VH-VL binders against Jerky protein homolog-like (JRKL). Designs and how they scored, part 46

Target 1, 218 residues: Jerky protein homolog-like (JRKL), of Homo sapiens (Human) (q9y4a0r168to385)
Amino acid sequence: LQPEQIYNADETGLFWKCLPSRISVIKGKCTVPGHKSIEERVTIMCCANATGLHKLKLCVVGKAKKPRSFKSTDTLNLPVSYFSQKGAWMDLSIFRQWFDKIFVPQVREYLRSKGLQEKAVLLLDNSPTHPNENVLRSDDGQIFAKYLPPNVASLIQPSDQGVIATMKRNYRAGLLQNNLEEGNDLKSFWKKLTLLDALYEIAMAWNLVKPVTISRAW
Below, E stands for the ipSAE of ESMFold2; O stands for the ipSAE of OpenDDE; V2 stands for 0.75 times the mean of E and O plus 0.25 times the DockQ between their complexes.

## First folded at step 19 (VH-VL; framework fv_patritumab)

Design ctl (from o2 with heavy chain Y33S E50S Y58S Y102S F103S; at its last look DockQ between E and O 0.02; V2 from the best seeds 0.00; counts 0 for: pae E 16.7 > 2, placed apart)
Fold by ESMFold2, look of step 19:
Parts: structure tokens; C-alpha cells; sequence
Structure ctl (fold): chain C 218 residues (1-218), chain A 120 residues (1-120), chain B 113 residues (1-113)
């Protein structure tokens, strides 16, 4: 398998209305001295190949089945793959749906465009949110997941600190830039920010992660 | 073109378990959700439940305690088990195709139906 | 649960005339985000499974004759057969798929006068 055919995915929580980079999470709330606690959280899953040249559309898990901020937007038109779950957590069913309906087709399309065999591996840690690797295979068996041994998973998970931290910095910087460009004061900015706004900014932040940042993490 | 073929025992005694199987042909099994709907004689339609490829299910609350829907992915089949049947469970049972999410499904392909009669 | 109520329960219409069936949901099935009504209509001939006619309230399923149309929004929906044919004698059901449990109307039997 070539580096183009080796993928990794990992998850992170994001309190999307919580701007400070240094926060306390107490009983599921974002807490910052001098500010109100914030509960608006989503789970984000990043996925890319080892070269960083193929970054998949972010997977986002929110609480609302049909969030009001989505207006007339079709789920196919969103800048992310959105799923709902009561606590906004990734779960086995959502991960399996993402793998079968999003990961496999997008990886096949990418590999075809590069003239490579449609064979790939998704390297994962053994998180309780991931299904058994037995069910994470394409119909032809050529695209599949492999769980890392527990003793090495924390050392070779490429999307952890570097890639995810860069994406979160890009997200916060983009929000601040938009606030300056629109001339909003800080309080009105937080009231105006919708989940849809956050999804577009998160998607932009992911797109701004350079391929070399991803490949260097491998 | 998608085709659903269903089978199972059509005559049961009270307290037995209803068991039906539906096989899917001529289309993608993994891209859609799969559902069971029933129709008592001379009455309307009742959604029983749905299943995704991952094994996640959603059941009608009125039946949830007695219903199990499962999948055999290697055979493109899914099944219904309804425990502790009574005469009120006498109906034609249909399998049907929905979407790959449990958030909303209209049903575009249906099996021919299986009449299940629970004797008194 | 979202209750679906059809009216009338039975409808007799002369051949070639317009048939109109109403469906009301106890709760709006319009999603404010995608602006779609999660409502479908089915035709069921005796001894056969239901056949999908209309979804998203007004989108005709492929192969369904142009004389079938759906309209309405929110809680009130209508299936119209613009010129009734003999083959249209059947029972018609509306269904909401906005929220589980998915529910059907009680049915409307359409007959020739």
C-alpha cells in the first residue's frame, strides 16, 4: 500500500461558541473565568491520508436532528457530513454509516483519480465509539479498517495533537477575523453565531490545514 | 431494479414468536435502511421498525418490548421477530426499503407481504 | 406520536372527474431547515402491497401518471387525481416520515360512482 492509500481518523469535541483556547470543562460545560458557561458542543471527526493530499469532508455530530440554523439547507449541501445523537457524541452506528456511505466512496473516487488500486486501510485507535473492525470493510474487502494495538495507539495516531490543534486554532482565528470584518461587538457576535455558521468555519479551518502538517504527523 | 422477497411461517399459536425474513435483490443493501410494516385485516398500515447496516434499530414504541429486527449482511437479508404473539398480531407483514438514516423514510420498494395468522 | 387523519374515509367519483383526498397531521411535518414536507402518499390495490405515489408532499415518484398530484404544507395535505380512471379505484394512504414512529392515515377508499 502507498501513503496515499493509508488513512487515519480521530475525534475531538468542540465547544463552538467558546472562543478562548484555554478552557475548563466542568460537568459538560465550557467554563472560562469572567464568562458564562457554554454548553453548545459538537463532536468532530477528521480523516485524511498519510500524504495529507486527501482530506475528507469533516464528520460532525450534533444534538439536534434538524437544527433550526440549517434553514432550507439540504444535508447534501452542508460543508460537513452532519449526524445527530442525543449527547452529540460519536457512536457505533454513526461511525459505521460514515465508513460505509462516506469514507469508502470518497476514498475509491480519490484513488481512481490517482490511478491507484482501490485498496486502502483506515488506521484507528481502539475507541469505544468505533465498531468492530470486522464490520468496517468495503463490499469487495479492499477498503478496510485496522485497529492499532493498545501499546502503540497513542504514539502513532497522526490526527491527535498537531492536526486537530491546528484546525482548532484556524477555527478560532477565522471567527475573530469575521468579527472584525463585520464590525460586531463581542456580545452580539456570540448571540449571532449559529451552528450553521460554526460548521462553515470548521470546514474552512479544516481546509486550511496544510498537507505537510498532516504528512509530518505521520 | 430492487426486489424484496420475504418468507416465514404464516400460522402461529398464541405466545409463539413470529419470525420473518426478507432478502434484497437488484440493488445496494448497504446504502439503505430496511423496515417492517404490517396491516391487520381490513385495517390500515402500522410501521413496526427499521434497521441500518450497522445493526442499529428503531422500533414503534407500541411494539418495542416484543420486537427484534436483525440483519445478515453476507446474505443481504434482514429479519423480524415478534415475541408473545396474540390474535391482535394477525396481519399481513411487509418488508420495505427506506433510506440509510433512521430520521425519515418513505418506502419506495415493498415485498409482496406475508399473511400471519395467530389462532385463538 | 404524529397522528395522521384522512378525509373522507370513502369517496365516490364519476369516471373522468377529479378526486380529492385530504390528510391532516397532528403536528407540522415541514422541516424549517430544508423547507420540505415529510409526507408521502401511497396507493394500495386489493391483495397488493402499497405503491409509493408522492413523496415530499408534491414530488411524483417515477412512473406515476401525471394525473396524480400532491399539494399542501405543514399540517394539511391533499392528493388530487385530476381525471379518475378505472384503474385508480384503490385505497389511498398518507404517511408522515418526519419523526418516529412513522405513521399512516387510516386510508381513503376511492370508488367509481
Amino acid sequence: as target 1 above (218 residues)
Amino acid sequence: QVQLQQWGAGLLKPSETLSLTCAVYGGSFSDYSWSWIRQPPGKGLEWIGSIYRSGETSYNPSLKSRVTISVETSKNQFSLKLSSVTAADTAVYYCARGDYQSSGSHFDYWGRGTLVTVSS
Amino acid sequence: DIEMTQSPDSLAVSLGERATINCRSSQSVLDSQDNKNYLAWYQQNPGQPPKLLIYWASTRESGVPDRFSGSGSGTDFTLTISSLQAEDVAVYYCQQYYDTPYTFGQGTKVEIK
Scores: ipSAE 0.000, ipTM 0.427, lowest interface PAE 16.7, mean pLDDT 79
Fold by OpenDDE, look of step 19:
Structure ctl (fold): chain C 218 residues (1-218), chain A 120 residues (1-120), chain B 113 residues (1-113)
Amino acid sequence: as target 1 above (218 residues)
Amino acid sequence: QVQLQQWGAGLLKPSETLSLTCAVYGGSFSDYSWSWIRQPPGKGLEWIGSIYRSGETSYNPSLKSRVTISVETSKNQFSLKLSSVTAADTAVYYCARGDYQSSGSHFDYWGRGTLVTVSS
Amino acid sequence: DIEMTQSPDSLAVSLGERATINCRSSQSVLDSQDNKNYLAWYQQNPGQPPKLLIYWASTRESGVPDRFSGSGSGTDFTLTISSLQAEDVAVYYCQQYYDTPYTFGQGTKVEIK
């Protein structure tokens, strides 16, 4: 397989309504000074090929099936692939759905566009939220997942976390920029920030991650 | 997935300082709180303390005077120091990650534990 | 400190039967602001660290079998195993994280009858 055909996915949590550098944690709660505790969180899964040139839309798992901020927006038109789970965690069902409905089709399209064989491998760490390898396979068997041994995963994950860290940094920077542009005080900004806003921002943050950052993670 | 690996001396003499370190792999270190919890042999669990995302610490009042928890973000590690140990401090010590909504109040990932025995 | 008391200390249940563990807090762990119970349940096998089962009193952690459920509010909570399996033999702990110091129940040993 070529680097274009090798993918990796990793999950991370995001306190989308909190800026760690400007928040305080009181008794384990994310708080903005002078405001109620904020505990809004989503799980984000990043996926890209080894070249970094193909980045899939972020997979985002939120708690609400139909967030209030989505009232006027079709989930299919979001800049991310949105799923819901009661704890806002990745689970077996969500991952399988993502793999079958999002990963496989997008990878096929990409490889086709590059004139490459529509064969690919998704490298994953071993997690209880990931389905068995046997069920993570395209119908034609050409696109499939492989789990890395824990010892190997531990070596790769720091690099992956570097990518995630970059994305999160971009996200925070973007939000701060938006705040500055709006001219609102920070407190008001956070109060008004919706999940939809956050999803657009994190998608932008992901887009800003350079391919070289991803490729270096391999 | 997130893994916590912990290490440190397992045998101490009275009055020495217990020192344990926990390394975090496969997760965002800065987004969570980190805690130490101990369990004497055959007994229940006791929360020692936590360090939160802000860098603030919270300690069990029963141990506050002897406990220090610190982080080394550059290494994705956090540590426990417990001074002036006695036999009563003999326990399995666990590092743990706080869950996202309470930022370390409940614990979703744990280290394997380190038995620390204090004996003369 | 909030004292956590579990009952019973030990429980023997036949395979496939329901196991019920109770946990009582000395004061309410329900936060009126967010209407959440700051209560968690853990499973611990011998020689292993505790494993998170339930948080917010009733939210099941990812990967935890459906047979595990948490209920209750305020000061009284219950962990239920709807159909006990062999692998469920363990010590179970409740924990409050409403206030520091965070405190655990004394544990309930679940065995097969």
Scores: ipSAE 0.000, ipTM 0.502, lowest interface PAE 11.2, mean pLDDT 88
ESMFold2 (binder alone), look of step 19: mean pLDDT 92; pTM 0.951

